VH-VL binders against q8ssq3r676to911. Designs and how they scored, part 1

No score or structure here was measured in a lab: all are predicted.

Target 1, 236 residues: q8ssq3r676to911
Amino acid sequence: SPQDIAKQLTLIEFKLFQSVKMKELYHKSWTISKSKFENSPNIMSLITMSNKIANWVATEVVTTPHPKKRVEVLKRFISVAEHCKKINNFNTLMEVISGLSNSAVSRLKETWKSLPTRYVNSFNSLQNFLKTDENWKSYRQTLKTKETPCLPYLGLFLQDINFIEDGNSNLSSENDWVNFKKMNLLTSVFTEIQYFQRHPYFSFSTHQNIQTYFEKDIVILPEKELYAFSKFIESP
Below, numbering starts at 1 at the first letter of every chain, in headers, positions and changes, except where a header shows other numbers; antibody chains aren't numbered by Kabat.
F, E and O are the ipSAE of ESMFold2-Fast, ESMFold2 and OpenDDE, as the mean of both directions, binder to target and target to binder. V2 is 0.75 times the mean of E and O plus 0.25 times the DockQ between their complexes.
[cut] stands for letters that were removed.

## First folded at step 1 (VH-VL)

Design a01 (framework fv_acasunlimab)
Fold by ESMFold2-Fast, scan of step 1:
Structure a01 (fold): chain C 236 residues (1-236), chain A 122 residues (1-122), chain B 108 residues (1-108)
Amino acid sequence: as target 1 above (236 residues)
Amino acid sequence: EVQLLEPGGGLVQPGGSLRLSCEASGFTFSSYAMSWVRQAPGKGLEWVSGISGSGGSTFYADSVRGRFTISRDSSKNTLFLQMSSLRAEDTAVYYCAKDLYYGSGSYPFDYWGQGTLVTVSS
Amino acid sequence: SYVLTQPPSVSVAPGQTARITCGGNNIGSKSVHWYQQKPGQAPVLVVYDDSDRPSGLPERFSGSNSGNTATLTISRVEAGDEADYYCQVWDSSSDHVVFGGGTKLTVL
């Protein structure tokens, strides 16, 4: 069920999120191709999982050739996304919406036209919540008011750290005031991450069959093949 | 003020059973994972078992799997270790320990009980 | 099964710096925690997540972790620091908490 899928993905991704050590965020180590798996292994595991889930969502849609069944797949994923938001899992929410927004999926106009209005409205609402407009205003405002447990979108924290690191790297390393400001900004991000890491989803129980599915049985098409399947099921 | 109190322990014959308990206070019990860690006389620390705050996930060291059962009662703020098929090698001081972060993937133990001696001897 | 290796003993004079190592394959990729245990007492957490200190612990205690070795460093050692010290990690591949064998710190 969508609810069960959302809860199990929350457990999987929260475990990865909690495993991230602050030192993995030092010096943008997750962006250094030679050493990223060595210096930021838990960040890379979470990034890998996020890409895996987004591509899995797209794969399930484009590999469902029957039109009516494909609409049911869209409905299911939108329901998963709804539940993710309801339980404050913004990381998996972003992954599911990203998968549904993949060009191979978004181009399927006939499939989307067949989606009931309730689901169209829900999808549009979730996309608006995750808009990057005004520096992620809607998401950031919501995150400030959220009670724990909560799985925030890791990608935004990584973007913030990149901005802080890059914005302050152009300044003299001997300028104490600039270095102090950079340290304070980084500390604020680290403190926020640690706060959410300390408050897990303790009320959720593990469903081993679903956990095993995501670990071993999940099928994912490469991005190039996603578009080929898309064109096959709905040609221009 | 966080406290973990272990009132159990005792002498048990090989093959026997014993249940240890750990009464917790000073923190939101169901929000934190807990573990049992033992120490044989004159030896080092050995992790035995762990349980999530909700009780939904349990973990066991290979040496005790199938013989020991960890459980918790959130209405009583009490952690349990049910030990069965006890062997001489299970003789140790048993500590209950609270995780600083609930299953952070790293499991630092910020508070420990006073320890309960379990002696397995005929 | 993952193994942590510590020297059995380390001796240091009062006021000097003690260094206790914890060896493990790719231990730098894991979070290392350190415990102090005095005779007849329960262990006390002195360093967690490689280098963080619990509130109220002296700044004399610090930690580092890189490559295959984590190190607990105790500066300006006092007689009261004499104890057994244990390192610990969580091994996610086996879902096990792993302790090192312990190091006896003697202050003489």
Scores: ipSAE 0.000, ipTM 0.398, lowest interface PAE 19.6, mean pLDDT 83

Design a02 (framework fv_acasunlimab)
Fold by ESMFold2-Fast, scan of step 1:
Structure a02 (fold): chain C 236 residues (1-236), chain A 122 residues (1-122), chain B 108 residues (1-108)
Amino acid sequence: as target 1 above (236 residues)
Amino acid sequence: EVQLLEPGGGLVQPGGSLRLSCEASGFTFSTYAMSWVRQAPGKGLEWVSGISGSGDSTFYADSVRGRFTISRDSSKNTLFLQMSSLRAEDTAVYYCAKGYSYEFWSGHYDYWGQGTLVTVSS
Amino acid sequence: SYVLTQPPSVSVAPGQTARITCGGNNIGDKSVHWYQQKPGQAPVLVVYYDSDRPSGLPERFSGSNSGNTATLTISRVEAGDEADYYCQVWDSSSDHYVFGGGTKLTVL
């Protein structure tokens, strides 16, 4: 069911999240093209997985030529996203919503018009939860009150670290107080990540066939082909 | 080729218990959702319970919730329905049915077992 | 709870077209699947996702679904088509599969 997909993706992505070492976050090493896979391998693995899942969602929609089957695909992914939020998996939630918000998918007006109101309302609610308004206010407020286990959105932590690093770039490197404040801000982010890493999803069982599918058999179309398939199934 | 074999059912007194089994072959069992659908004598089809491929998600009709438990054993390629607190109204032929895909929301069944008669009477 | 309504019986002469309806509130927003059941046998899938047919089924079987009514259409009806037919949907609001009450198709 959609719930099983959500649980299996949670296990896959939590394992990657749990593997991230704090040193991978030092000096924005995941942003350095030449060495990012060497210096931030687990961060890059999770980023790669996130892009893979978002593009897979879009691919599944645009490669379903039958209109009613395509609506069922939208329902499936919205249900996956709902369950991700319910089990505090905000990383996979972001990926699924990003895939459904891909321009190749969002342009399919007839498909979206055929979606039942329950699913439209759910999709809108999830998009509002993830909106960047007021520095991710809705998401951040929810994360503060969440019990473990929880898989937070890694991309927001990476964004916060970038802002902390960049916000102090114009300050004297010899100012001990400035360096102390910067290290304290970075340490608070690292501590939060480590807190969530300590509490895995112990109650979830592994389904090897689903995990093998995401590891080896997943089909992903390049961006230009996503749009071409989109136009083929619903003309402009 | 896909086969779903249901070893015989039985006669049970009201309030009793019975476990049904469905042995699957010809497909990768753990990849597909499975369901139990029943049919009372001379009546139509009624969905009873469903289980995801992994076994993590289970679903029940209101009439059996709290009394029936669906489960699966991937090592035996077998689907089970544990029935308790049986009533005369549970008398029916019980079919195991293979889901078309892993997801329950798609809802159709491409293969059915031969059916197992369960009679609840004194 | 979601309910699917089918006529209890439909009668047609051989070679004619049979139409079996399945009524439900906004059923056009759901995917409808159809099963054929002959006496003493397990059901067999004949139409899925409103209008698709399983491999090996005669082209005479087709389906449609819009508004509050889904329809199974059997053209050029043969004696062998005599059976009970059931429509089925997934109701996401209750997380339940729902079957119609069934329609007995009588050929002459």
Scores: ipSAE 0.006, ipTM 0.457, lowest interface PAE 14.1, mean pLDDT 85

Design a03 (framework fv_acasunlimab)
Fold by ESMFold2-Fast, scan of step 1:
Structure a03 (fold): chain C 236 residues (1-236), chain A 119 residues (1-119), chain B 108 residues (1-108)
Amino acid sequence: as target 1 above (236 residues)
Amino acid sequence: EVQLLEPGGGLVQPGGSLRLSCEASGFTFSDYAMSWVRQAPGKGLEWVSGISGSGGYTFYADSVRGRFTISRDSSKNTLFLQMSSLRAEDTAVYYCARSPTYYDFLDYWGQGTLVTVSS
Amino acid sequence: SYVLTQPPSVSVAPGQTARITCGGNNIGSYSVHWYQQKPGQAPVLVVYDDSDRPSGLPERFSGSNSGNTATLTISRVEAGDEADYYCQVWDSSTDHPVFGGGTKLTVL
């Protein structure tokens, strides 16, 4: 079911999130192509999983040739996204919305026209929640409530650390105010990540069939094939 | 072989309570959503309540919301419907039914159990 | 809430084709499922997702759905097909399944 999918993905991705060590965030090591898998393995595992889920969402849509079944797939994923938000799983929420916003999916105008108004309104609301306008204002306000359990969007933390690192260059003096501010900003991000890592989803039970599906049976098309399937099911 | 067995049912007074149960076998119970569908004498099918495979998501028809509670015990492969504040119009045969997800079709149905709310 | 309209009864001669309709506003955008119920028995799924058939059901049952009308078609009707037939959709606006009122099929 959509709720069961959301809960199982929450367990999978929270385990990866909880495994991230603060040292993996040092010196933007996740951005260094040569050594990122060596120095930031858990960050890379979560990023890889996020890309797989987003592409899986797009794949499920474009590989459903029957028009009405394809609308039901859109409704299913919007329901998954709704539940992710309700349980404070913003990482998987971002993945599902990204998958549905993939150009191969968003171009299917006949499919989207057939979507009931309730689901259109929900999808628009979820997109607005994740809008980057005013530096992610809506999302950040929600995260500041410190409500737990919660799986925050890792990508935004990585963006913040990147901005802090790049905006505050290395200095030649130990008493430099810029170095002091940089350390304080980095510490605040690390502390927030650790806070959420300490509060897992204790009440959620694993469902082995769903876990096995995401581990072994998930089908993901490369981007070129996604677009080809998209054009096959809905010509311009 | 999929089986859904409903051992409950009975006669209750208006304003009374009754709990229905549905015992599942022949499949992994927690993988499937479950529903209760009722049918009043000589009338059509009316969906009453549904529950997701995990048991976390529950749905109710307007006519029973606040009076009925659906639940499941996956360790016992059993679905329940707790009915309270019963009314004459709740008199019906109650079926439990299985679906792949809560928004899908109902592929297997129990034998049904009669609930009569006296006068 | 969303409403599905079925004719209360349909009569057909043995060996002929019976067509039972299910009307709904823009029902072609919904997935329609069909159930057969014989007197004193639980319903049985005969068509799901507009046109798919469960294993073990007679090949004579088929379905279609477009615009404002879904149709259950039973070819080469037999006496044993006499039953009540219900259509059903998932109403995404209320997050509830909705059943049609049912159609009594008489074979004579």
Scores: ipSAE 0.000, ipTM 0.416, lowest interface PAE 18.5, mean pLDDT 85

Design a04 (framework fv_acasunlimab; at its last look DockQ between E and O 0.33; V2 from the best seeds 0.00; counts 0 for: pae O 13.0 > 2)
Fold by OpenDDE, look of step 7:
Structure a04 (fold): chain C 236 residues (1-236), chain A 124 residues (1-124), chain B 108 residues (1-108)
Amino acid sequence: as target 1 above (236 residues)
Amino acid sequence: EVQLLEPGGGLVQPGGSLRLSCEASGFTFSSYGMSWVRQAPGKGLEWVSGISYSGGSTFYADSVRGRFTISRDSSKNTLFLQMSSLRAEDTAVYYCAKEGYQLLYGDYYYMDVWGQGTLVTVSS
Amino acid sequence: SYVLTQPPSVSVAPGQTARITCGGNNIGSKSVHWYQQKPGQAPVLVVYDDSDRPSGLPERFSGSNSGNTATLTISRVEAGDEADYYCQVWDSYSDHVVFGGGTKLTVL
């Protein structure tokens, strides 16, 4: 079920999230091409997983040639997204929404038109929740509630860290002392991350077959192929 | 035309082994999950095992777990069921079936095409 | 384990409507599929995802699912509709495909 998919992805991704060490978040290590896997292996693992899932969502949609069945695939993923939000898994939520918002999927106008209104509304609501307006206001407000368990969207943490790093020097401008202001800002983000890491989803049971599927079975198409398939199943 | 052919049935003694095969044609075999379903004489349908389209994931009924192994060969468009430690209660017509969807197991798990079945009799 | 309950038999006169029920705990939250099996033949899918019909199946076959009961409806029943009918779901808790016990439809 969509709920089961949401739960299992939560378990998988939370484990990855929980494995992230604060040292991986220093010096924008995850952005350095030559060393990002070495210096930020857990961050990279989670990013890789996120990209994989987003692409998988798009893949599943565009590789469903039958229009009615394709609509059902949309419904299913929207349901998955709903469940993700409900259980405060915003990382997976973002992945699913990203996949559904992929150009190869969004261009399927007839498919989307065939989607029942309730699902359209749901999808739009979820997109609105993840909108970047006013610096992710809606999402940040939700996150501030500190409700647990929760899997926050890692990408936004990384963005915030990048902002802090780029906007502040490591050393004070007045002397060669450590910039404590910068360190405090970073510490605040790290503290928040660590808070969420401490509260796993203990109530969720592992369905090994589903997890094995995500490990071994999912097919990911290149972006160009996604679009090609999309054009094939629904002509412009 | 989608077709599933199931050779390999027969008579086997308790504790014995048997390998069933199912040859698929008329569709892209590697794109669909496959299942085995059996039916004892005069009884209802019982799901036995399933395998994902890639073969990376396998599923088994509790009644056969540890004794049966499902596998597939995409190059031959063939589904297999290796049965071991066979019991009298395993006597049934065994059907291979094509799954209707490619998506992850869940709400949309159904079998849209069935083979004609092959009889497996376990008797001393 | 998840259990699906079907009546063992249903009788209907030709031209009338047959309704075969499939009971299950909160089955309305699941997708229910139906198969027809005639004597000595393999099962054939007649309804999937509660109410969708495979290509080639007559419109006489329809399905619904709500609450604790799914229903296969066969309108304008013909002699050729006499068969065993099985409902089926996927149980996410056990990761099992589950069939009902089957219903024998007799056309009088």
Scores: ipSAE 0.009, ipTM 0.518, lowest interface PAE 10.8, mean pLDDT 91
Fold by ESMFold2-Fast, scan of step 1:
Structure a04 (fold): chain C 236 residues (1-236), chain A 124 residues (1-124), chain B 108 residues (1-108)
Amino acid sequence: as target 1 above (236 residues)
Amino acid sequence: EVQLLEPGGGLVQPGGSLRLSCEASGFTFSSYGMSWVRQAPGKGLEWVSGISYSGGSTFYADSVRGRFTISRDSSKNTLFLQMSSLRAEDTAVYYCAKEGYQLLYGDYYYMDVWGQGTLVTVSS
Amino acid sequence: SYVLTQPPSVSVAPGQTARITCGGNNIGSKSVHWYQQKPGQAPVLVVYDDSDRPSGLPERFSGSNSGNTATLTISRVEAGDEADYYCQVWDSYSDHVVFGGGTKLTVL
């Protein structure tokens, strides 16, 4: 079901999120190709999982050749996204919306045209919640409520840290004020991550069949294959 | 070009064991889910077991659960069914069959290629 | 467990149209597939995903699926169409493949 999928992905991704150590965020270690898997292993695990789920969503759509059933796949993923938002799982929410917004999926005009209005409106609402306008204003306002349990969008924290690190690089490294300000900004991000890490989804039960599916049987097509399948099921 | 070859079956006493194999050729074996389907003499088709393309998920009919084990070996392009604690009612022709869609399993599952069938007789 | 119901036999004269039904609770929400089996031979797929035909199969074979009944239709029946026909679905609640009991088509 959509609710069970959302809950199981929450358990999988929250475990990865909770494993992230603050030292993995030092010196933008996750951006250094040669050493990122050694110095930021848990960040890389979560990034890999997020890309895996986003691409899985796109794959499920383009590998459903029957038009009627492909519309049902869109409906199911929008329902998964709705439930993710309801349980404060913003990381998986972003992944599902990203997958549905993949160019191989978004180009399927006839499929989207066949989607009932209720789902179109829901998809638009979820995209608006995640819009980057005014520095992620809607999402950040929700996150400020500090409601737990919650799985925040890791990518935005990584973006903020990059901005903090890069924004202070033009000033002298011997400027104590700039270094002090930078450390305070980084500490505030670290503290926020740690706050959410300490509040797991204790009430959720593991569904072994779904867990096994995501571990061993999930199918993910590379970008070029996604587009090839897309063109096959709906010609340009 | 696409084919599934099932080496001969056999006669087994009740309580015995037998391993069936199905050799695939003409397609990318590791990309497709596989099933075993049986047919008792004069009866209809009965699904026995299924395995996902990766081998990570296995499925069994209630009548064989705990007694049969499905597995696959991509290096040999071979599907297996290990049968244990055999009963007279397991007497049937066993077919291996390939899923029609690449990399998929589940709600739209259908079988586009079938083996020739292997007769398994369980009798004293 | 989900159950598919087929008539045990259907008789038709050459050149006429044969219709074989497959009944199931809300079967119209599922994908129905059809197999042809001749004596001593393995089954052969003749219709998949309710109405799609495998490459090389005659256009005489067609399918439909709505409500509680799926139907395999064979137009301009030939002697060579005489066989047993099975419908099949996947039951997502049990993760099982389910077959109908089979229908013997006799061509007079």
Scores: ipSAE 0.005, ipTM 0.498, lowest interface PAE 12.4, mean pLDDT 86
Fold by ESMFold2, look of step 9:
Structure a04 (fold): chain C 236 residues (1-236), chain A 124 residues (1-124), chain B 108 residues (1-108)
Amino acid sequence: as target 1 above (236 residues)
Amino acid sequence: EVQLLEPGGGLVQPGGSLRLSCEASGFTFSSYGMSWVRQAPGKGLEWVSGISYSGGSTFYADSVRGRFTISRDSSKNTLFLQMSSLRAEDTAVYYCAKEGYQLLYGDYYYMDVWGQGTLVTVSS
Amino acid sequence: SYVLTQPPSVSVAPGQTARITCGGNNIGSKSVHWYQQKPGQAPVLVVYDDSDRPSGLPERFSGSNSGNTATLTISRVEAGDEADYYCQVWDSYSDHVVFGGGTKLTVL
């Protein structure tokens, strides 16, 4: 079920999130190609999982050749996204929305046209929640309530840290003053990450069959194959 | 069909400012990163700036850092480059470019579609 | 910052094979992309991710990347292939897109 998928992905991804140590975020180490897996292992595990889930969503859609079944796949993933938002799992929400927004999926005009209005409205609402306008205003307003348990969107923390590193280096009037300001801003981000790490989803239990599916059975395609399948099921 | 349309650039005095825009169509704008690349007359390609699909990450070449600001407006499908403190060496054709690979997180920055470019001239 | 080195020019006879190199420290660990630019025109992607071909590009264009050298190969060169060719990577240390200096392919 969609609810079960959302809960199981939440358990998988929250475990990774909870394992993140703040030292993994120092000096943008997760961006450094040769050492990112060594210096930022839990961040890289989350990033790898996120790309995998987004790709999985797109793959499932484009590898479903029958139009009616393909619409059911869309409905299922929109339902997963709805439940992710309901349980404050904004990280998996972003992954699913990103997968559905992949160009190989979004180009399927006949498939999207066949989607019932209820699901179209839900998808649009979820996209609006995640819109970047005014520095993610809608998302950030929701996160300010500090409701727990919550799995925040990791990417926005990483982007905030990048902004702090880039912005303060660009204002390098004095090394000591820049370092002091930078550390205060970074500490605020780290404190927020740690706040959400402290509140696990205790009421969710594992469903081993679903966990094994995500560990062993998930299918992902490279981008060029995604597009090739997309053209096959709906030519231009 | 994916298209990137840059309106004309302009002539600007040294120290002046100019804002470039690039209107996108034929793809889901909010799903792709974007870049600005410039080419001085008779010279090679020089990357200027990039922005993630969300707008949350921005990147700048050292030659423009602190003087140029990249931004995007998903409601208008438009990429912007605000240029200030312009110098003669900023004279170039400025291309808007769409990144091709769509990872939620990644470093696959290749440009699969380019605009036709707009000339910016910085001289007295 | 990271530097990509290309030969300034390469000459080839029609029907022969052109090889354009792009040198960089450990470039084999990076994804290399190639662009063609004809005079007065915008660049066009011809190879991405070392060896992948965009839709509509003939199979005569191919690429490879290992060690410190990436190579764009154009087999059965035609007069219409005469252009400037640029290699490009992303450098995660500098957070920069980096282009090579360009190579002018002349078809004799």
Scores: ipSAE 0.260, ipTM 0.599, lowest interface PAE 2.9, mean pLDDT 86
ESMFold2, look of step 7: ipSAE 0.158; ipTM 0.534
ESMFold2 (binder alone), look of step 7: mean pLDDT 91; pTM 0.947
ESMFold2 (binder alone), look of step 9: mean pLDDT 91; pTM 0.947
OpenDDE, look of step 9: ipSAE 0.006; ipTM 0.475

Design a05 (framework fv_acasunlimab)
Fold by ESMFold2-Fast, scan of step 1:
Structure a05 (fold): chain C 236 residues (1-236), chain A 120 residues (1-120), chain B 108 residues (1-108)
Amino acid sequence: as target 1 above (236 residues)
Amino acid sequence: EVQLLEPGGGLVQPGGSLRLSCEASGFTFDSYAMSWVRQAPGKGLEWVSGISGSGDTTFYADSVRGRFTISRDSSKNTLFLQMSSLRAEDTAVYYCAKDRGYSYGLFDYWGQGTLVTVSS
Amino acid sequence: SYVLTQPPSVSVAPGQTARITCGGNNIGSESVHWYQQKPGQAPVLVVYYDSDRPSGLPERFSGSNSGNTATLTISRVEAGDEADYYCQVWDTSSDHYVFGGGTKLTVL
């Protein structure tokens, strides 16, 4: 059920994405140490969820001690990532690829060597799609052509707001033109986020058992345990 | 923009202790691994210690294991290096560095460096 | 422990191509990253994952990695490229970031 997993994670994460208020993006409040949990609670919730899913992916791989079954786990997650991209869920796509790229997983060279070429090529393609080179050119070009519903990668919007805020920090208050340009750039990012927030995945049905699994029953190893399991299943 | 500020260094005697700090801003602090990398005068870069975004996983170079402790505080967006049992060979500029991802790999941003001198 | 070997120095004239090598056992199976460090400054990432370049850096910087040698190539060298260059890998066997010894690039 890679497709079902992708769809249910889309519903969960879209709900979190939709809960983000524009005020949480003001003044880069999610980056302010003492106030980020107070002023950007929904952004912090999304960040926590993203880390949770990435670590869950890594956990499932390193807690599968049988080599053949572990290869099947890699194949399943690559299929989940493929389907996320197909349904325009780039946020969960980033999380799954991040989990598979976790050092505890990426170091399992014998496991990756056993992966069929079809899946190796797919994984490489998805990593290339998410490369940060040329300012995320591949991802940005794709996002421009996508219609709703779509769950864009929130992290890139956060990065863009940081760059816009910082790029105009030394401007004079008497230079209305450059201040105007900064406001226009911020408004464009906010408008794009709100556009995607307005168009949920109405055609997707909730599968309560899968929803409950991710909400309450998901097992995630601490990163220290991830490395311990990784080294146990494939020695350095 | 991403900024890593290292507000203190110092002179300490052999066997002494010192805590370095690195205040991070401009990125989602909890989502990235961070490290300390040092450079002795006129020498090359040497990785010292690394910590995951969650703080659950830490790694140490053999030369500092048991003497140094890396930690981070999410509520302060601050990375720390507690150094104990300092030796003359620990004299170096210490850089805090941000990994590009959740996993360990490379450094996309560096602090300006803090000089630590261990001398009697 | 995994060791990366770099030549201590490379000298080139302006406009020429500089090639800085990074030797390591089976390094072609690892991802290699390159940093530039100018006197009194922190290192700056210039090439990562063998051949990718951060946005804003000149196209003159490129990289390759195969077999036992990774190479940083700087074409049309300018005086401003004079710096120390370090290669780096994450060694999954030891869970360590490993740096090369550094190469001083002199533009004569």
Scores: ipSAE 0.006, ipTM 0.499, lowest interface PAE 12.1, mean pLDDT 85

